# Ledger of designs, part 380: VH-VL binders against q9umr5

Target 1, 268 residues: q9umr5
Amino acid sequence: SYKPVIVVHGLFDSSYSFRHLLEYINETHPGTVVTVLDLFDGRESLRPLWEQVQGFREAVVPIMAKAPQGVHLICYSQGGLVCRALLSVMDDHNVDSFISLSSPQMGQYGDTDYLKWLFPTSMRSNLYRICYSPWGQEFSICNYWHDPHHDDLYLNASSFLALINGERDHPNATVWRKNFLRVGHLVLIGGPDDGVITPWQSSFFGFYDANETVLEMEEQLVYLRDSFGLKTLLARGAIVRCPMAGISHTAWHSNRTLYETCIEPWLS
Short names: E, the ipSAE of ESMFold2; O, the ipSAE of OpenDDE; V2, 0.75 times the mean of E and O plus 0.25 times the DockQ between their complexes.

## First folded at step 18 (VH-VL)

Design ko1 (framework fv_acimtamig; at its last look DockQ between E and O 0.01; V2 from the best seeds 0.00; counts 0 for: pae E 20.8 > 2, placed apart)
Fold by ESMFold2, look of step 18:
Parts: C-alpha cells; structure tokens; sequence
Structure ko1 (fold): chain C 268 residues (1-268), chain A 123 residues (1-123), chain B 106 residues (1-106)
C-alpha cells in the first residue's frame, strides 16, 4: 500500500487550500492516507516557528508510529521550514520523501503583502531592525528573515533559520544533522514566477550574497561545510530539483502538471 | 495593462450550446483564477464557475453542473465557457472576471472584468 | 446555501452620505467585496477585503464589516455614483453575490 502523506501548510493558510492536491493524490494513489495538519491556521501561523515545530511534532508522532514503512511530507511555503526542522529534531522520524513546495529554505528577503500587513511602514532594507530583535523573533516571518546586508545580525539574532542551517553554533548541531540525513529524498520545488519567495531560488537553497547576486545551493557556505547534511544528501543522489515556471505562490498545490511532474513520482 | 476581451454577441435557439471566449493580456495568464459571471436582463449578478488556467482545476455552481464546461488555451491566453442545452432563461450578458490577487477561490475580489457577451436564446 | 441580503434601493441627496448594507450570517468572518455597475457597463470593484480601495477609486468610498453586516459608505455622494452596487463573498466553495442595491442620487 502507499505510504501515508502528511501535508503542512504555510503562512496565513489553512487545510482547505490543499483540496486539489488531495484530489490528485486520490486519483493516482488510491487508498493513500493523507493528513493535512489543521494546526496554526490563519494568524496562528505567525507564532514562533519553534512553537509550530513542537505542535506539528506532536501531531505527526502517532501518524509515523502507525506507519513503520515510512511517511511522506508535502510542506508548502513556510511549512517547508517547519518540516525541515522536524527532520532535524526528531530522532525517530521515518520520512521517506520530504517534498518542499515553494519554501524559503535559505530565507526570505523580499517585501510581501503579508509583511506590509504586519509591518506597514517598513521596507525590506529596514526590516532587520525589527526582525533581529527579541520582539521580532516572536513572529514566524522574522524567524526566516535573511538580510544579506546584515549577516552578523542574522547569525546572532535568528532563533530558527540560522540554527537549523547550522550557521550558528549550538549543542544539538551534530544530532540534528544525523537526523536530517535519515530522509530518503529531498524534493525541492519552486519557480521564477512564484512572486512571493524572494529570491525564488531560496526554494532550492539558493540565496543572495552581499551584492544581491543569487548563489546556487552548491555555492552556499552551508552546503560547502555540509553544516546540516546538504552536501552529503546531494552526493547520495537524494536531492531532486524540480523547477517549474508559470506558477504563482498560491497555485503550487492546485496545478496538475506540477503534481504529475514533481510530486507524484515520490509518493510511493 | 490588464485586459479581458470577450467574443461577440450571439443569438441561439433553445437546445443549442454557446461557447464564449475571454482573451487575457497584460499579466501572467496562469497566475490568476478566472471566473464566469452572468447577468440576465434587469437582474443581478450570478456566479457560474471558476477555472485555474495553470492546470485542469474547475469548480461550477451547482445550478450549472452538467451543463457548463470551462477550458483554457495557454498558448493564446484564452479561457472558454461552454453552456449546453440552452433555455430562454439563459439569455444574459456573460462576463469573465479575474481574481484580484493569486489566491485560492477569489479571496481578493474580481479586479478586472471582460466587456461582456450578450447571448440571446429565443425560438 | 449562504445568502447575502441587500436593500433593493437607497436614495440620497447630492453631497450627502449614502450607506448600503449587506447582511449575512457571520459575514464579519468573511472577506466582503463591493462592485459598482453603471447602466450598460461591466461591474467595477470599488472595495475589496472589507475596507480596501483599489487604485483609482475615490477616497469617498469606504467599507466596514462586523458581526452580521457589511457596509459600503459613499460620502459626498455625486450624481455619477448613481449605479447598482453588489456585495460578494466566497463561502463553501461557491461565490455569492447580494441581490444588488440601486443607488439613486436626487
């Protein structure tokens, strides 16, 4: 039978957004148990990401326990960061495919409608003043804010992204890397027409250098140092890159061609 | 500049079908859901259905289930609405309308509308 | 299914404030959009997500939404504001329009 699929939604999102994805899975993999986690919906998605990781961890434990053959994760937008943290902190996860659906895996440095709603007077060049403060780190958006012009502040203040990337020293780094490396496949999905993830290459672990030139995954220090296992996974053939143009941020989970090309092959 | 240009007015007989086109320009066609809304003479607006031009996603109002089909051609940035088994009460102006931002199921309102296509169904 | 109710008509004198209501069960929990339709023309979005004004819509248009009632307010009403006005929400995978309100300025 097919492995269960666990779906984790993004910022200001809910389980309803995935109705088309559920239909596609049911058509191609009948009988698959799909659970769209109904936690931290809407404004609750602004809670600190570590709080969200803990809540989602509690929800996935019984699902994983009932499926000793393994599970798949499909994690959208901010949810992809939650899922990557789950893979690091869970000593006993049994995730085969981690499908990262347009997630800001190396962070975000772009003005979005959500940022304007939350911080209406700030532009991206000034958000580091808010986000790299203790108060700012109480908001999920700031937990993965990555200002390439204030790298020292990012490295010291980030309570989430700098830790799960292994960019800042912490006592669990070795264990987190070991746990992350137990994933079967890391499937990276995103594209240039997303319109929200900035740079869109963050979905593939690409990101800006100090001159706002996008460096690919293999040019990132976290890759070169293999800080959390990315280089090892690539060398193992466990990283799948599936870019697709013409898809906006809110349409990734409702595009049949994307599903058939980038998701379906990994739902064993 | 965003534009939605619809096909011209039609006269139909009961039992026939109609097919209205809506050609989009000035934006990324596959990034925004498209709706169809009709308005009978002297009446209000009535939602017919939605299509995601990025894929095969359609949802239709219950009233039109089984009679309406929405399709798209990404090479021409065109959405089509086909209504079969026409009746005289299907006489209306038919509009295509775009959702105001990329999101599921028109959470942002319809910011651009086609000029409308008058379809008259009479014997 | 979900129902939006609007008054059939509202009359105001030029320069006065027009208020058009849109009633629905727990409509305050929904995003409400408002459209203006002048005779013989396509609808035009005038308010989206309860209170936001698209570019090009005069500041005298405003909206609010709480409880069971959403409201479109037009201050300093002008003759050119004479039109039909529709509220709209999304509910349970369907899109619902109110019945429309004819605004008469005289």
Amino acid sequence: as target 1 above (268 residues)
Amino acid sequence: QVQLVQSGAEVKKPGESLKVSCKASGYTFTSYYMHWVRQAPGQGLEWMGIINPSGDDTDYAQKFQGRVTMTRDTSTSTVYMELSSLRSEDTAVYYCARVGSPSSDSDSGFDYWGQGTLVTVSS
Amino acid sequence: SYVLTQPSSVSVAPGQTATISCGGHNIGDKDVHWYQQRPGQSPVLVIYEDSNRPSGIPERFSGSNSGNTATLTISGTQAMDEADYYCQVWDSRTYVFGGGTKLTVL
Scores: ipSAE 0.000, ipTM 0.387, lowest interface PAE 20.8, mean pLDDT 88
Fold by OpenDDE, look of step 18:
Structure ko1 (fold): chain C 268 residues (1-268), chain A 123 residues (1-123), chain B 106 residues (1-106)
Amino acid sequence: as target 1 above (268 residues)
Amino acid sequence: QVQLVQSGAEVKKPGESLKVSCKASGYTFTSYYMHWVRQAPGQGLEWMGIINPSGDDTDYAQKFQGRVTMTRDTSTSTVYMELSSLRSEDTAVYYCARVGSPSSDSDSGFDYWGQGTLVTVSS
Amino acid sequence: SYVLTQPSSVSVAPGQTATISCGGHNIGDKDVHWYQQRPGQSPVLVIYEDSNRPSGIPERFSGSNSGNTATLTISGTQAMDEADYYCQVWDSRTYVFGGGTKLTVL
């Protein structure tokens, strides 16, 4: 029998967004129990990410308990950050494959419809004034806003990304690293034609330096310092990178070719 | 139409506490942050603090930390500001002010203000 | 602490252009909001995010922000524009007001 699959959605999504993914899994892996967690849908996905982590944790714990052989996580967009944090805070998770589907794992710095909706008169260059305020961090989008021109504000004000990355010292950093390293495989999916994740390499833990030059995962301080276990995972062959061109952000969970190439091999 | 209606003027003695209310109407109360700003007679505007839409998070100016408490009641669409250990220097008009955009703390300034509440602190 | 500096007073004849400055270190990197306060009344937002007018604010009100100075400009100034004007920004987890400028229409 196949291991259960748990799906976590992205910003402004619902379980309905994954209807094609469910179809593909059922077709290729019949009998798989797939649970799309219907939490924090729509505008509720703007809630603080730590609040979401707690909610999703409560939902996944009973599922994991019924699957002693392990489970797979498919986490889309913002959901990928939620799942990463989830695996960091859970000392007893049994996740075999963590599939990060076009997630801003190293943060976001770009104008998107989501930001324009929330801040219609603001540009990305000015968003640090809002996102790094005491109250900006009450919004999920700001929890992973990563302004490369205001690194000091990011490091000091980010209440989510900077913490799960271990970029800011905190008393749980060692434990969170240990917990995250329990994952069997980390599957990173994304591509240059995404149009939302900026830069798109963020899905692979790449990101801008102070000159907005994109550096790869292996050049990041979080990797070099192994602050949450990326270097360790890579060394033991546990990281899979699956880039794909020609896929827009809202199509990652619906594209059959993408599923067969990047997702299906890790559903066992 | 958006309206912020504050409680009436108060006279207090040093050492006492004040509590001003701000009743909101004409918009989705649970979607907007609220600020408190005061103005001493003949002086400028001074920021006191902010409370989030749900009321479960606040931040106060350093000057008032330990003395100020902001709360809100969603059932009555009312925000409260309490200031303790009053001094003569606390004599001022106190304003509630809404952030100009939903789910934002500073994006569009303070677009609606209450009519103000005069609090006089004297022996 | 971050400080905003405004002139204490500005005078203008009716129909002429009034200019009120708001100085602050690298204020051009911040979003500046402007408030009008007539005697005995509550403040009213007249410009937000440097140069945007809320609905109901006359077109004669405009704003700009660059370098170390933000500016509120009132063209064709009218008697009703006589008021105190305050600039405001966010900085280091706090909200900061300028000292205010009294605009007199002669």
Scores: ipSAE 0.023, ipTM 0.526, lowest interface PAE 6.7, mean pLDDT 94
ESMFold2 (binder alone), look of step 18: mean pLDDT 92; pTM 0.946

Design ko2 (framework fv_nofazinlimab; at its last look DockQ between E and O 0.01; V2 from the best seeds 0.00; counts 0 for: pae E 5.5 > 2, placed apart)
Fold by ESMFold2, look of step 18:
Structure ko2 (fold): chain C 268 residues (1-268), chain A 123 residues (1-123), chain B 112 residues (1-112)
Amino acid sequence: as target 1 above (268 residues)
Amino acid sequence: QVQLVQSGAEVKKPGSSVKVSCKASGGTFSDYAISWVRQAPGQGLEYLGEIIPISGTANYNEKFKGRVTITADKSTSTAYMELSSLRSEDTAVYYCARTKSDSSEGFSDFDYWGQGTMVTVSS
Amino acid sequence: DVVMTQSPLSLPVTLGQPASISCRSSQSLVWSHGNTFLNWFQQRPGQSPRRLIYKVSNRDSGVPDRFSGSGSGTDFTLKISRVEAEDVGVYYCMQGTHEPYTFGQGTKLEIK
């Protein structure tokens, strides 16, 4: 009787990473149909996020069609940005719970092991030169790079994050907001010991101002302008915040206490 | 100059396992992805999988999933490949190879190779 | 898996003459608008492979200028303008665009 669950993995990842999460769901909600999408594995997770959104869209359409009662999304790390874009571009999605598992929803401005590997001689203060170029935007990490000290470059060059946040004008903004607002619940999960998402409050739509002071979701212009529907969702009681300390970035989908506290209640 | 030095030849029985090491020197180990490729006698090249040592992320060719484990020890700049449930068709030279990236070139696959490790599976 | 097909598989060449090796992939090797991760390797008897060319046409350091690569999409070529005795060995193309990475069958170059 439980709604189907669709899982979208993160950067340099694969469907295998979610074996523990699958076990938890099977134990607590036996009979739940869970599909972990096996797309853009490994280095292919570095492909432009719009390419990933298109591929994941094609994969979720038949699953949603077979479940007229609705589905849930569990989306980890970079996968949470893919899922948010899916909710905006799909006129006919039937997602009840969108569970965002330590995703850089307002972007990333910090060193990560993948960033060090991809750009080994660059520091976060200098990456805007690479990421805000056409070459840099060919890679998913740069699609959500958000340098608070080069806001005009970000707004001009971002091919993904500035668009789905409604930070730059585009012809689909009204339709994307309408589609996103059809979600039943937005469940935000993350915590201070993540170690990768920077600032970790990005998982809750918080982010740095120009002085690197973290402004919470309600202080962000995208919230205040209700650019893609965050203010509307909060007002209707559809946003759930579930922070948890003591969990590193790679452990969010393999921690049983986190699952029971933050995920299970939203799986119908 | 980048150099990859592998452990010595191994003779194994069917059903056992083998662990081959690949020690890297030259350059910065955080820049590396280490891949494993094998070559059966008189045959072509076959990719097994790779690891990015700084993140510990390993990715495997589906053909070998469940039998291959790839790990790295950053403190010794050494990658390891372990192949279990050995069969006679696993007799091959096993190579490690480096992939690097840079800001203007993207990925540069297998620019340096180890000397190879002969693994012979016989009863 | 992306299938990489080389032709010819055996290439006897007269010393000093040109040689050409074709490599075809079962799907496009274009990563995005800018990059195609198609590589060429040389393996001499009893030795490890050595990369000659990366990203279709970029020659590695220390590789003689008689080696050149070209192509796009699914069709690629390695050329040797004047074959020398040291060029004997097996040549492989490889794609690094789609996991798992795959190699061509190899082309054995021999001096007639």
Scores: ipSAE 0.184, ipTM 0.680, lowest interface PAE 5.5, mean pLDDT 89
Fold by OpenDDE, look of step 18:
Structure ko2 (fold): chain C 268 residues (1-268), chain A 123 residues (1-123), chain B 112 residues (1-112)
Amino acid sequence: as target 1 above (268 residues)
Amino acid sequence: QVQLVQSGAEVKKPGSSVKVSCKASGGTFSDYAISWVRQAPGQGLEYLGEIIPISGTANYNEKFKGRVTITADKSTSTAYMELSSLRSEDTAVYYCARTKSDSSEGFSDFDYWGQGTMVTVSS
Amino acid sequence: DVVMTQSPLSLPVTLGQPASISCRSSQSLVWSHGNTFLNWFQQRPGQSPRRLIYKVSNRDSGVPDRFSGSGSGTDFTLKISRVEAEDVGVYYCMQGTHEPYTFGQGTKLEIK
């Protein structure tokens, strides 16, 4: 039998968005129990990510308990960060494949429609003034805002990304790393035509330096320090990178070719 | 201004263990990895492994099959390399070197080296 | 492991003349972002290795401009435009792209 699949949605998303994915899984892996978690939908997805992590944790614990052989996680967009944090705080998770589907794993620094909607009077270059305030950190999108020009503010004010990355010292860093390393495979999916994740390489833990040059995962401090286990996972062959062009952000969960190439192989 | 200062020369019997220290100064110890490289007399350079002090994670050259243990003490900015089950072929100068760089600089492996520690294994 | 092959292994040079050392890797050293982590080290007699060049062609601080690095993919070269007496020693190439990191055999530069 196939391991259960748990799906976590993204910002302003709902379970309906994953209807094609469910169909694909059913066709290729019949009998698979797929659960799309209907939590923090729509505007509620703007809630602080730690709050979301707690909610999703409560939902996945029973599922994992009934699946002694393990489960697979498919986590889309913002959901990918939620899932990474979830796996960091859970010392007894049994996740085989963690599939990060176009997630800003290394943060977001882009001027997108999402930002314009939330901050209509703010430019990308000035969003740090809002996001790195206590008030700003009450919004999920600010929890993974990563301004490469204000690294000091990011490191000191980010209440989520900087912590799960181990970029800021905290008492749970070692334990979180240990927990995260329980994952069997980390499958990173994204692409240059996403249009929302900025830079798109963030889905592969790439990100801007101070000159807005995109550096690869292996050049990031989080990797170099192995602060949450990326270097260890890579060394053991547990990281899979699956880039794909020609896919917009809202199509990652609905593209058949993407599913067959990047998702399906890791559901067995 | 970055300096790596290693412990003194060692003479060991076969089958014993040796532990060499490497103290870093003039920089941020936690921002870099410390690698160990050895050089047998008249021979080339061989990579042993590294320690990432900030996380305590060590990575090893599998050639040494678990005989090497690399540790670090962040409070003293000191890295350690222990080699067990010593053999005559382990006779070499052992170097520590600073490796990796921050994300802004990109990559800067082995930009600073210790003065070396001679380890002699003889009956 | 990536094998680094240097040539020549012995390099006798007349003072003031140029010198060239080749280094080949068994695999490409180029990352997806385009960086290539190929280093050149100088080890003078009785001293620790010293990095001269990083990322194929970048000189470290304090390295004379008579030293230059070039190459791409799997083929790399260190050149000394005019060899000086202080250049005597062993030169190593090293790849930092793939773990475990590996060195060339070394090239011994001597004055004729």
Scores: ipSAE 0.023, ipTM 0.580, lowest interface PAE 4.3, mean pLDDT 92
ESMFold2 (binder alone), look of step 18: mean pLDDT 88; pTM 0.913

Design ko3 (framework fv_nofazinlimab; at its last look DockQ between E and O 0.02; V2 from the best seeds 0.00; counts 0 for: pae E 20.7 > 2, placed apart)
Fold by ESMFold2, look of step 18:
Structure ko3 (fold): chain C 268 residues (1-268), chain A 122 residues (1-122), chain B 112 residues (1-112)
Amino acid sequence: as target 1 above (268 residues)
Amino acid sequence: QVQLVQSGAEVKKPGSSVKVSCKASGGTFSSYAISWVRQAPGQGLEYLGYIIPSSGTANYNEKFKGRVTITADKSTSTAYMELSSLRSEDTAVYYCARVDSDEYGSYGMDVWGQGTMVTVSS
Amino acid sequence: DVVMTQSPLSLPVTLGQPASISCRSSQSLVSRDGNTYLNWFQQRPGQSPRRLIYKVSDRDSGVPDRFSGSGSGTDFTLKISRVEAEDVGVYYCMQGTHWPYTFGQGTKLEIK
């Protein structure tokens, strides 16, 4: 029998969006118990990410308890950050495959339609003034906003991303790293035609330097210092990178070729 | 400490153009908008426009549109303002300044260059 | 464009006495967020302008507490509780709510 699969959705999303993914799993892995968590839907997905982590943690505990052989996570967009935080804060998680589906793992520095809806007169060069304030940190997008031109403000003000990346000292850093390293595989999925995640390489732990040149995962300080375990995971052969061109942000969970190439091999 | 240092004074004939530079130091150049403001002798302040160096996007006061070009070079941390078709009314001190703003409005300019005198006379 | 009107344009004052400068706008300066983007600048003789006050009443860093701003809507005031010799210069209000941003004509503060 197959390990249960837990699906965590992204910003302004719902469980219906994953109907095609559910069909693919049922077809290739019949009998798999798949749970799409129906929490923080629509505008509730703007709530602080630590609130979302707490709520999702409460929902996954009974699922993990009933599956001692382990579970898989498929986490889309903003949901991939929620899932990575779960792996860090849960001493008792039993996640085998963490499948990160076009998630802004190193942060976001892009003008998107939902940012224009929220902050219609801002642009990416100005948004740090809102996001790196106490008021701004009450919105999920600001919890992973990463302005490469204001690294000092990011490091001081980020209530979420700088902490789970180990970029700021905190008393839980060693325990969080230990917990994260218990994952069996980290499967990173994304591509150049996503159109939302900026830079798209954030889905692979790449990000801009101060000149907006993309540095890949192995060039990032968090990797080089192994601050939360990326270097250790790569050395174990536990990181899988599965880039695919030609897929827009809303299509990752409804593309059969992507599923067969990047997701299916990791469902056991 | 952020500083803006401008190019030196210019004397120009009517009908010519002038290009004033503004070099930033001590901060992240491409993280703020750089504005240009002028002051005729004995007169008040007048806003010309601004540039966002990260994107290269500029916004101009319509009064000067067609004569003013504002650019930025991220590699040298330098903004430029070029004013063409100069006339005697353009005699002024030209300031560059860092814009302090949020998405709802401007808190004005929190760092100013030393100013560049441009004199237009026949 | 929003017209900013200062009064008086010339303000002679005795050292140690208070000073008050009025600024009126042709339109409300209240923005969509409920904040009012009215700013004050000081320009000492031969110097670049310096920001004193932003958002009506917030003092910039290093500005003495004898400077205060107040007002709402279209009417704003800069006050100096006790004028010192270093306060000589021209004071400008500026609105940052409506593009293009505009300045008042300036108020020249002089010691009698």
Scores: ipSAE 0.000, ipTM 0.379, lowest interface PAE 20.7, mean pLDDT 88
Fold by OpenDDE, look of step 18:
Structure ko3 (fold): chain C 268 residues (1-268), chain A 122 residues (1-122), chain B 112 residues (1-112)
Amino acid sequence: as target 1 above (268 residues)
Amino acid sequence: QVQLVQSGAEVKKPGSSVKVSCKASGGTFSSYAISWVRQAPGQGLEYLGYIIPSSGTANYNEKFKGRVTITADKSTSTAYMELSSLRSEDTAVYYCARVDSDEYGSYGMDVWGQGTMVTVSS
Amino acid sequence: DVVMTQSPLSLPVTLGQPASISCRSSQSLVSRDGNTYLNWFQQRPGQSPRRLIYKVSDRDSGVPDRFSGSGSGTDFTLKISRVEAEDVGVYYCMQGTHWPYTFGQGTKLEIK
């Protein structure tokens, strides 16, 4: 039998968005128990990510308990960060494949149409004033806002991304790293035509330097310092990078070709 | 100097709604959050919620169970607080306050409106 | 919700003498970013509240140096080294670390 699949949705999303994915999984892996967690839907997805992590943790624990052979996680967009944090705080998770589906794993910095209704275009350079505050950090989007021009503020004020990345020292860094390393495979999916994740390389732990030059995962301090285990995972062949062009942000979970190429191989 | 000027006193009946305005002048509006706090006569302060005008995103104290709606109009630098299903216990002075931030992201309510008295009586 | 408990609730003080107000939180106010978002507000009679202190010990502009804030974790103190007549009013502590943000009951400072 196939391992259960748990799906975590993204910002302003719901379980309904994954109806095609469910169909694909059922077709290719009949009998798979797929659970799309219907938590923090819509505007509730703006709640602090740590609150979301706790909520999702409560939901996945019983699922994992019933699946001693392990489970797969498919986590979309903002959900990918939630899942990464989830795996970091859970010392007893049994996740085989963690599939990060177009997630801003290294943060977000950019004005996209997706965010324009929340933040004016002119706010890209000024959002740090809001996000890197206790007020801003009450919103999920700010929890992974990563302003390359204000790295000091990011490191000191980010209450989520900087912590799960191990970029700021905290008492749980070692334990979180250990927990995260329990994952069998980290499957990173994204692409240049996403249009939302900015830079799109963030889905692969790439990100801007101070000059807004995109650096790859291997050039990131989090990798070089192995602060949460990326270097270790790569060394043991546990990281899979699956870039795909021609896919918009809202189509990652619905594209059949993407599913067959990047998702299906890791469902067992 | 940044100032917040609120709308005038309101007298409302139970079950009705009230909408209080808060207009900012003398500074930027979009880059700051606006909070709403109320104070019943002779009582302490209670936090209702806040809005980030630039995004329109608001956070509410769940104690009010959805009766509070905070909005902002960037074009007029005005924030609004609407309280529905009014009760006698909603009688209070309602304050808006600017949530100031420094370059390090330290926020606080450093500028306050003059307050708006809302009286709910049958 | 985080409960903020002030003591005393009434504080009669002789002019020129020091005053101290305690504020305790039901849980640690240390944020994940390492900061402690504890504020002190002053409300003079018939006026809007005014922030005096933020982040436990930082004074707002224009606040006299006779006001000082201290504390950590769950215990905080506002001190007035020499009380003046203009200091009459109600003082509130407020935590801004955990949503929803909450205030203390207030301490009424009066001149004896």
Scores: ipSAE 0.005, ipTM 0.479, lowest interface PAE 11.6, mean pLDDT 91
ESMFold2 (binder alone), look of step 18: mean pLDDT 92; pTM 0.945

